# VHH binders against q68dx3r342to642, part 35

Target 1, 301 residues: q68dx3r342to642
Amino acid sequence: RDLCVVLLNGQHLEVKCDVESTVGAVFNAVTSFANLEELTYFGLAYMKSKEFFFLDSETRLCKIAPEGWREQPQKTSMNTFTLFLRIKFFVSHYGLLQHSLTRHQFYLQLRKDILEERLYCNEEILLQLGVLALQAEFGNYPKEQVESKPYFHVEDYIPASLIERMTALRVQVEVSEMHRLSSALWGEDAELKFLRVTQQLPEYGVLVHQVFSEKRRPEEEMALGICAKGVIVYEVKNNSRIAMLRFQWRETGKISTYQKKFTITSSVTGKKHTFVTDSAKTSKYLLDLCSAQHGFNAQMG
Below, E stands for the ipSAE of ESMFold2; O stands for the ipSAE of OpenDDE; V2 stands for 0.75 times the mean of E and O plus 0.25 times the DockQ between their complexes.

## First folded at step 20 (VHH; framework vhh_gocatamig_d2)

Design p05 (at its last look DockQ between E and O 0.91; V2 from the best seeds 0.83)
Fold by ESMFold2, look of step 20:
Structure p05 (fold): chain B 301 residues (1-301), chain A 123 residues (1-123)
Amino acid sequence: as target 1 above (301 residues)
Amino acid sequence: EVQLVESGGGLVQPGGSLTLSCAASGFTFSDYRLAWYRQAPGKKRELVAYITHGGSTYYMDSVKGRFTISRDNAKNSVYLQMNSLRAEDTAVYYCAKEVGYDVATGTYYYDYWGQGTLVTVSS
């Protein structure tokens, strides 16, 4: 049997496995291929409704595979089995990462998350990050480029929403000028500065999932941000999320689920905060994600 | 709705063996941790053992080496094999399902829905 794993560098790997193989077996094969040594930050995820859901290593592939995958290995179909290698645990500072290849993976995911607008920041930061990505790939501004001719595709460095607000021409000019004026920073050094800038963002390392309100307004759209520091409650409107409430782990008592409901109890006030998810599976997933992120935070001290 | 039905309790002599069973329904059994608790007369319920979805196990110190928890995901069932039973093991035993995570202790916690099954160890 075959499944596709998408790496952070954009490669698509075809992985052969038995019907009874686990997610862990695939993870080991993929991380070995990618020469990754610091494995604890990574996981395999599937995508559902533009959200990534991480899989436990003990989960059997046949339990999560698309219909028909386990029975007919040779048939080509429109419904392929695709997983993603993603970072699940984000360190507070890139200096905690011991290997350059690990830092490169963090850079790749953060860059992709910026471009796909999963990680939000203001226009000035977006331009700065675009220039840093250019420097990482190409180094200094090309000396021979004395005309206003493009040497890069703006869409590879700047999110589409900003290109639409500024126009492609203005983005090209602004990014080129900033690149021309930038210090000589290239390769890993530019990637490290990219990491330093993104680590300052409020939503760095925050895994965001859609939920709904129980009390105020049935089915009001909200989101939970789960990260090493705790849980953030967002109200969502028109693709904009606003932080309404924050729970640091030390302020959190018990987290529980019942059917589609996910409940956080404050250890400070004793108050319960309940959210509705689309399924009992999603509620359980969010609880496990909280447990995992809390454990990661405790390990970091 | 969640249902947990315990069975297999009874009267047994010290040193004897007994296997408890728990039939579960109303949730995706294979996704959750399962546990056995017990409550002796006049005492609070205490965690005896738990098993993760992947089969990793934990046992309280007093039963380690004597009790074995296991699960059969195809039958939605959890078992507790109890060997070398002692008078102190006399209690009502409850099957329990993971319901949450306690951040203060860093551990999962459980709840129960059944009546339990009585185990009496007497000579």
Scores: ipSAE 0.737, ipTM 0.861, lowest interface PAE 0.5, mean pLDDT 88
Fold by OpenDDE, look of step 20:
Structure p05 (fold): chain B 301 residues (1-301), chain A 123 residues (1-123)
Amino acid sequence: as target 1 above (301 residues)
Amino acid sequence: EVQLVESGGGLVQPGGSLTLSCAASGFTFSDYRLAWYRQAPGKKRELVAYITHGGSTYYMDSVKGRFTISRDNAKNSVYLQMNSLRAEDTAVYYCAKEVGYDVATGTYYYDYWGQGTLVTVSS
């Protein structure tokens, strides 16, 4: 059986596996291929409804594989099984990372998250991050730039939503000018600054998942953010997330699931907050993710 | 509705062996941790062993090397093989399902045990 794994650099890796193969086995193959260090920060995830769900290393692939995957090669390409290498645990500071390659992986992850608008930031910061990425990848502003031929594509560095608002031409001009006027920062140094800027964002390291209120207010979309520091409850309006509640781990008692319901209990107030997910599987996932993030935080503390 | 039904209990002599079974229903069995608890007369219920969805196991110190917890996902069943039984192992044994995570203790906690099965170790 064939499995495709998408790396953080965009490379697609084909991994051969059998029905009994585990996520851990695939993870090891991928990380070995990419010569990754500090593996504790990474994980494999599948994508569902534009969200990424991390997989447990002990899980057999056959359990999560799409229908027909077991029967390969008998069935058509429609049964492609794709996983994604992603950062699962985000350190508070890039200085905690020991290897330059690991820092680079964080850069790649955050760059993707910013570009794909999974990690929110304001327009000013978006442009700044775009310029830093240009510095990282191109170095200094090219002096021999032909005006008629842009040296970069705006869609590779600026989110589509901002391009739509500003127009591609304006973004191109503004970002190019910012790059021209930027300090002599390039390569790894530019990546580190990128990390520094992103690590200051409110949603840095927050894994966000859509949930619903138990009270079924159709007008209110909600999301849970799970990270090393705890759980954040978001209200989602007009593609923006507003933090409504924060549960630091020290303020969190029991987390429980019942069918589609996910419940978090405050250890301070004793109040229970219940959210509804799309499935029992999702609620269980959120529980396990909380456990994992809490464990990570405990190790780093 | 979640249901757990224990079986396999009985009277056994010291040094003997017994296998307990628990049949589970009402949830996706393969996604959850399962545990065995026991309660001796006049004592509090205690965790004996648990097994994760991936097959990792934990045992209380007093049963290490003697008891083995296992699961069969195809049969929605969890088992407790008990060897070298002692008088102090006498208890009602309960099967339990994972229900949540206690942040304060950093551990999963369990619920939904059945009626239990009595194990009596006596000469």
Scores: ipSAE 0.879, ipTM 0.941, lowest interface PAE 0.4, mean pLDDT 93
ESMFold2 (binder alone), look of step 20: mean pLDDT 79; pTM 0.768

## First folded at step 21 (VHH; framework vhh_gocatamig_d2)

Design q01 (at its last read DockQ between E and O 0.95; V2 from the best seeds 0.86)
Fold by ESMFold2, look of step 21:
Structure q01 (fold): chain B 301 residues (1-301), chain A 123 residues (1-123)
Amino acid sequence: as target 1 above (301 residues)
Amino acid sequence: EVQLVESGGGLVQPGGSLTLSCAASGFTFDDYRLAWYRQAPGKKRELVAYITHGGSTVYMDSVKGRFTISRDNAKNSVYLQMNSLRAEDTAVYYCAKEVGYDVATGKYYYDYWGQGTLVTVSS
């Protein structure tokens, strides 16, 4: 049987596996192909509603495959099975990553998250990050460039929402000027600066998932951000997230699920906070993600 | 509504064997950890063993090598094979389902819905 794994550089890998193969077996094959050494930060995920959901190593592929995948001839193109290699655990400082290839993977994911507007920051930082990505790929500003001729596509470096607000022409001019005036950085050095900037962002390493208030007003969209430090509760208005509550792990007692409900209990106040998810599977997933992130934090502390 | 129904208990001589069964309903069985707990006379309930959705198992020290937890996802059932039974294993055994994660202990915790099944080990 065939499945596709999308790497952070955009490469698509075909992986041959048995119907009884586990996610762990696929993960080992993919990471070996990519020559990754520091494996503990990575996981395989599937995409649902623009959100990534990480899979346990023990999970059988047949349990998560699209309908008909296990009964089909392996040559069919009508029923694709796609997973994504993503970073699940984010270190607090990029210096904790021992291999350059690992740091490159962090850079690739953070860059994609910025461009796809999964990770937000202000206009000044967005432009700075765009220039750093240009420097990582192209180095210094082209010496023989005529000012009016573009040498890059703005969409590859700057999120669409900023391009809409500033116009593509203004973005081109501003990024080009910043690139011209920037210090000489190239390749890994520019990527490290990119990492240094992004690791300071409030939502760095935060895995965000849509939830709803337990109230009967479903228009009250919310989100949970789960990360190494704890859980963040967001109110979502006009596609904008506002942090409302924070639970550091030391302030968190028990986390429980019941059907579609996910509940966090404060160990300080004893108060319970309940959220509604789209399914029992989602509420269970959020519980497991909290367990995993808490475990990672203990090892990093 | 979650239901867990234990069976298979009884009277057995030291060194004997029993297989406990637990039939589950009211939830997506395959997705959750399942556990066996026991409560001896005058003692608090204690975790005997648990099994993950993928089949990984953990046992308390005193039963390692003697007890085996297993699951059959097709039958929504979890089992406890108990061998080399001792008088100290006398207890009511309860099947339990994962309900949460306790941050203070770093462990999943479970709840019970059945009456349990009595295991008595005596000569």
Scores: ipSAE 0.770, ipTM 0.883, lowest interface PAE 0.5, mean pLDDT 88
Fold by OpenDDE, fold request of step 22:
Structure q01 (fold): chain B 301 residues (1-301), chain A 123 residues (1-123)
Amino acid sequence: as target 1 above (301 residues)
Amino acid sequence: EVQLVESGGGLVQPGGSLTLSCAASGFTFDDYRLAWYRQAPGKKRELVAYITHGGSTVYMDSVKGRFTISRDNAKNSVYLQMNSLRAEDTAVYYCAKEVGYDVATGKYYYDYWGQGTLVTVSS
């Protein structure tokens, strides 16, 4: 049986496994293949409804595999079982990372998150990050380039939403000019600058999941952000997230689940905040994610 | 509705063995941690052991090496094999389901225990 693991560099790795294989086994195989260090920061995830859900290392693949995956031979018409290698735990500063390859992986993750708009950033910073990414890849502005011929594709460096607003041509011109006017920076140094900028963003390291109000107000979209520092409650409007409540771990008592409901209790006020998810599985996932993030924070503190 | 039903308790001599069983229903069994608690007369209920969905186990120090928690996901059951029983192991034993995480303690906590099963270790 085969599954596909997508690495942060975009590489698709085919992994051979059996029905008894665990997520942990696959994780080890993939990270070994990629020669990754500091494995504690990484995790395997599956994608559902444009969200990534991290998998427990002890989970058997057969439990999460798509229908038909157990059948041999695999029916050609079935969707490939695909997992994603992702950063699960985000350090507060890249200086805490010991290996250059790990820093590079963080860079790749954050580039993807910015580009795919999982991590919010204003227009100015988006353009700046685009330039830094260009510097990381190309170094200095290529002086020999014909002005009329783009030396990069804007969609690789700037989110689609901004391209739509500014137009591709304007983005191309603006980013190229910014790159031209930028101080010399390239390679790893550019990546580190990228990390520095992104680590200052409000949503850095925040894993966001859609939830609903217990009162099911159709007009209100909500999301939970879970990170090393705690839980953030977002109101979602017009593709923007506004932080409404923040529960730092020191301010959090108990987190509980009941069927589709996820509840966080303030240790300060004693107030319970309940959210509704799409399934008991999701609510349980959020609970486990909180536990994991809290544990990570404790280790870093 | 979540239900846990304990069984297997009884009278046993010191040094004896006993296996407790717990039948679970009303939730996706293999997604949750399961635990055994016990409450001795005049004492508070205490966590004896828990098992993760993947089969990892943790034990209270006093029962390490003597007790074994296990689960059968196909049967929605969790077990507690108790060997080398001592008088101090006398208690009502409860099976419980993971229901949440206590941030202050950094531990999962459990609920939905049944009526329990009495284990008496006596000469």
Scores: ipSAE 0.906, ipTM 0.955, lowest interface PAE 0.3, mean pLDDT 94
ESMFold2 (binder alone), look of step 21: mean pLDDT 81; pTM 0.793
OpenDDE, look of step 21: ipSAE 0.889; ipTM 0.946
ESMFold2, fold request of step 22: ipSAE 0.745, 0.765, 0.764; ipTM 0.875, 0.880, 0.883
ESMFold2 (binder alone), fold request of step 22: mean pLDDT 79, 78, 79; pTM 0.770, 0.764, 0.769
OpenDDE, fold request of step 22: ipSAE 0.906, 0.904; ipTM 0.956, 0.954
ESMFold2, last read: ipSAE 0.763, 0.744, 0.767; ipTM 0.880, 0.873, 0.887
ESMFold2 (binder alone), last read: mean pLDDT 79, 79, 78; pTM 0.767, 0.767, 0.766
OpenDDE, last read: ipSAE 0.904, 0.906, 0.905; ipTM 0.954, 0.955, 0.955

Design q02 (at its last look DockQ between E and O 0.90; V2 from the best seeds 0.85)
Fold by ESMFold2, look of step 21:
Structure q02 (fold): chain B 301 residues (1-301), chain A 123 residues (1-123)
Amino acid sequence: as target 1 above (301 residues)
Amino acid sequence: EVQLVESGGGLVQPGGSLTLSCAASGFTFDDYRLAWYRQAPGKKRELVAYITHGGSTVYMDSVKGRFTISRDNAKNSVYLQMNSLRAEDTAVYYCAKETGYDVATGKYYYDYWGQGTLVTVSS
């Protein structure tokens, strides 16, 4: 049987596997193909409702595959089995990464998350990051450039929502001028500055998942942000989220689940905070993600 | 409602073997860690072994190599195979289901328990 793994460079890798194969077997094949050596930061994930859910290495593929995948070879695109190679654990400083290829993967994912508006920042930073990505690919501004002929597609460097607010023409002009006035950077040096800028963002390394309030009918939309430092509780209104509560790990006692409910208990106040998820599996996943992120944080000390 | 029912306890000679079973209901069995605990007279309950949803196992030092925890997701059951039994293994054995994660200890914890099954090792 066939499954597709999407790499961070955009490559779609077709993996031949047995119906009894595990996620771990696929992960090993994919990371070997990509020549990755620092594997502990990465995982395989599936996408559900624009959210990535990481898979445990011992999970069998047949448990997560779409209907019909186990019985027949994949002949059509209708029920394709697609997984994503993603970064699960984000270091606080890129200097902790030993290999340039690992830093490049961090750059690729952060750039993609900016463009797909999964990681938010203000307009000025978005333009700065776009210019850094241009410098990584082109180096300095081309001296022989014809003003009426763009040397880049704005949508490859600037998120669609900003292009819509500013217009494509204004984005082209402003990014081009910023590129022309920028210091000489290219390749890895530009990528490192991109990483330096993004690692300072408030939501750097935060894995965000939709949840709902227990106490209102209909339930209000909320989100949990789970990261190496702890858990962030967001209220979501009008497609915007605002942090309402934060739990550093040292302020967190017990995290528990019951059916669709996920509960965090403060070790400072003893107060319990309960959220509703779409399924018992999602509640369990969020608990396991907290355990994993807490473990990663402890190893960084 | 989470229910856990242990069985298979009894009287056995030192060096003997016994298999404990636990039938579970009221939750999605294959998603959770399951554990065996034991309590000897006058002692605190202690963790004997646990098994993850993925099948990884952890054992207390005194039973490692003698006890084997396993699970059968089709039957919603967890088992403890106890070999080379000794008098110190005499206790009430409890099946337990994962409740959550304790950040202070860095360990999963278990608050759902069965009523227990008695194992007596004597000659």
Scores: ipSAE 0.757, ipTM 0.877, lowest interface PAE 0.5, mean pLDDT 88
Fold by OpenDDE, look of step 21:
Structure q02 (fold): chain B 301 residues (1-301), chain A 123 residues (1-123)
Amino acid sequence: as target 1 above (301 residues)
Amino acid sequence: EVQLVESGGGLVQPGGSLTLSCAASGFTFDDYRLAWYRQAPGKKRELVAYITHGGSTVYMDSVKGRFTISRDNAKNSVYLQMNSLRAEDTAVYYCAKETGYDVATGKYYYDYWGQGTLVTVSS
């Protein structure tokens, strides 16, 4: 049986596995194929409702596989089991990364997250990051341009929402000009600058998941951000996230779940904050993610 | 509602063996860690062993090499095989389901318990 794993560079890798194969086995195969080092930062995830859910290495694939995947032969391509290689743990400084390939993977991840608007960024920084990506991928501004054809596609470097607001032509002109005027920073150095800029963003390394208030106010959309530093409670309005509460790990006591409910208890005040998810599975996932992120933070500290 | 029912306790001689069983219901069994605790007379309840959803096991030092924790997801059951039993192993043994994560200790904690089963090791 085959599953597809999407790498950070966009490559689709077909992996052969058994019904009894674990996520860990697939992870090892994928990382071996890609010659990745520092594997501790990476994870496999599946996508649900535009969110990525990381998988435990001990989990059997059959437990998460789509309907029909177990049945051989696969009659229709419609039941492709697809997983995604992603960065699960984000270091505070790229200097902590030992391998150039690992730094590159972080660059790829963050570039995708910015482009797909999973990581919020203001317009100015978005344009800057677009230019840095051009420097990384194209080097210096090409002087011998056929005036009639753009040397890049704006949709590959700038989020769709900004393109819609500014128009594609304006974005093309502005980003091209910025690239032309940019310093002689290119290749790996440009990627490092990209990492430096993104690591300063408020949502850097934050894994965001939709949740609901226990009081079920339909008008209030909420989300939880989980990262190495703790948990963030967001209010979601007009596709923007506003941080309402922050729970650093040192201020967090117990995290618990009951059915669809996820609860975090402050170690300072003793106050319990309860959120509702769409399933017991999701609440359990959030718990485990918190555990994992906390563990990572402890190791890096 | 989460339910845990222990069985298999009894009287055994030193050096003997005993297998405890726990039947679980009320939750998705294969998603959670399970543990065995024990409480000796006049002592605090203590962790004996736990098993992850994937089958990884951890043991208290006092029982390493003598006890084996296992699970059968198809039967929603967890087991504790106890070999080379000693007088100090005398206790009420409890099956537990994970409740959450304690950030201060960096460990999962267990608040769901069964009624317990008594194990007495005596000559």
Scores: ipSAE 0.901, ipTM 0.953, lowest interface PAE 0.3, mean pLDDT 93
ESMFold2 (binder alone), look of step 21: mean pLDDT 79; pTM 0.769

Design q03 (at its last look DockQ between E and O 0.01; V2 from the best seeds 0.00; counts 0 for: pae E 20.8 > 2, placed apart)
Fold by OpenDDE, look of step 21:
Structure q03 (fold): chain B 301 residues (1-301), chain A 123 residues (1-123)
Amino acid sequence: as target 1 above (301 residues)
Amino acid sequence: EVQLVESGGGLVQPGGSLTLSCAASGFTFSDYRLAWYRQAPGKKRELVAYITHGGSTVYMDSVKGRFTISRDNAKNSVYLQMNSLRAEDTAVYYCAKEVGSDSATGTSYYDYWGQGTLVTVSS
């Protein structure tokens, strides 16, 4: 059987596996291929409704595979079974990472998250991060470029929403000029600065999932952010997320699930906050993710 | 659990012949490419030959015409027949199982190395 795994650098790997193969086996194969170190930070995830769900290493692939996967190669008309290598646990500072390749992977992850607007950033910082990415990938501003031909594509470095607001031409000119005027920072040094800037963002390391309110605002779209520091409750309006509540782990008394419901109890107020997910599977996943992130935070000290 | 066990290594004179065997277990043998690698002292591990699940074979240039890779699916085994051995063939030889391929390049990669078997070619 074949499984496609998308790496953070954009490479697609076709992994050969048996029906009884586990997520862990695939993870080991992929990380070995990519020569990754510090594997504890990484995980395999599947995509559902534009969200990533991390998989347990002991899960058998046949339990999550699309219909027809088990019958390969006889059934060729099936959808491709695709998983994604992603960073699951985000360190507070890149200095905690021991290997340059690991830091690079963090750079790649955060660059994607910014570009795909999974991680919110204001316009000023978006442009700054775009320029840092150019410095990382191209080095200094190219002096011998043809004026009529851009040396980069704006959509590769700036989110689509900002391009729509500013126009592609304006973004091209402004980012190019910023790059031209930038200091002699390039390569790995530029990546490190990128990491430094992104690690200061409010949503850094926050894994966001859509939920619904149980009682107060049934029609409002909400989201839960889960990270090493705790749980964040967002109100979602017009493609923006506003943090409404924050539960640090020390402020969290109990997290529980019942069917589609996810409940967090404040240790400070004693108040119960209940959210509704799309399935019991999702609510359980969120609980497990909280546990995992809490454990990670405890290990990091 | 995937296991690969190499055998057949030893000391041989230049111009001599040797057959290596690899016994595999823990996976559907007939579905995977298999490969032989070797690592000489002070050198990097290098691909020697591989055989596809369909039986097609590929060799590195230095061993073409001298080495033959084959497989027996009924025995879950892959073999490397080495003829006209040279001093430069001295290395630890490893059996490997296909793990996957890069879709952009089409290049396959292998894993699940055994303990290896030493081949020494010396007069």
Scores: ipSAE 0.073, ipTM 0.545, lowest interface PAE 2.1, mean pLDDT 91
Fold by ESMFold2, look of step 21:
Structure q03 (fold): chain B 301 residues (1-301), chain A 123 residues (1-123)
Amino acid sequence: as target 1 above (301 residues)
Amino acid sequence: EVQLVESGGGLVQPGGSLTLSCAASGFTFSDYRLAWYRQAPGKKRELVAYITHGGSTVYMDSVKGRFTISRDNAKNSVYLQMNSLRAEDTAVYYCAKEVGSDSATGTSYYDYWGQGTLVTVSS
């Protein structure tokens, strides 16, 4: 039985396991392979509709596997089963991370989240982060090599939407010039600056999930952002998120679910806010994610 | 050996037109992006346009709508049609090939360049 685990560095690991293997067993194998020591920030997730859903360590793989993966255990199957090693819990400051490899994983995920537009920021910050990623990989501007040749592919550093708005030429020129004018940074030092910039973003560490309004509205799509600090309610309009409500954990009196409904009760106002998810499983997941993030916040503070 | 040979440059009046050609050899032409760059005396070499292996095109803002890049994979050639030429278009124009898969590290987008062809726009 074959399971693919995608690491943050892009490596695809083939993991041999049986139907009764747990997520925790796979997690331990993968993190040991990757030489990760600070494990509490990480989890294994599957992807559904461009969203990551984290799995509990006690969950057996047979409960989450594609149907074909289970049905023919002795014979190789065309069915694939992919999990992702992701950061579930984001520290408030990267200085709390003791191992350099852990900080590198945070950098890798934040970089990917920016490129894949899960973490949004303005154009100026996007260009700045692209330059920092260049510095992490190449160091200082290559003064002797650049006059006649571009030295990087813009798609590796700048999100596609910004490339479309500015054109690839303008992006390449702007990033190159910013790199040329930048102070000497390389490797981990550039990655730390990248982390410093990203941890200041409003959506840093926010795990976003699609939900819908319980009552009719013209634009019905909404999203919940769940993070260490609490819950953010977004209205989704024109493919962008607008924060409508923010609940710190101390402002949350009760979170409950019933079938596809997820309800937050404000302890400040007494008001109930109910959202509709695609399934009872998703509603339960969001409740559990809130509990996990709340617990993480208590440990941080 | 990879070779790129530009031709078609010359002296032209403002508002005039020229077509530049670049004949390529020594590599599988259809697999690579080709680009036109230009360099005026005392200035940095600048991208003008490129065309991907699949035929998608990109232009710098100052030439968009006036210049057209195209390729003919059967002739291993890339072209730059330049219309409505201005004095600021005066430069040596270079054809460039996207870095090959044999490069151990792709630190540059282009690994081979032609000798250049001079375009002069003046009255």
Scores: ipSAE 0.000, ipTM 0.104, lowest interface PAE 20.8, mean pLDDT 81
ESMFold2 (binder alone), look of step 21: mean pLDDT 78; pTM 0.775

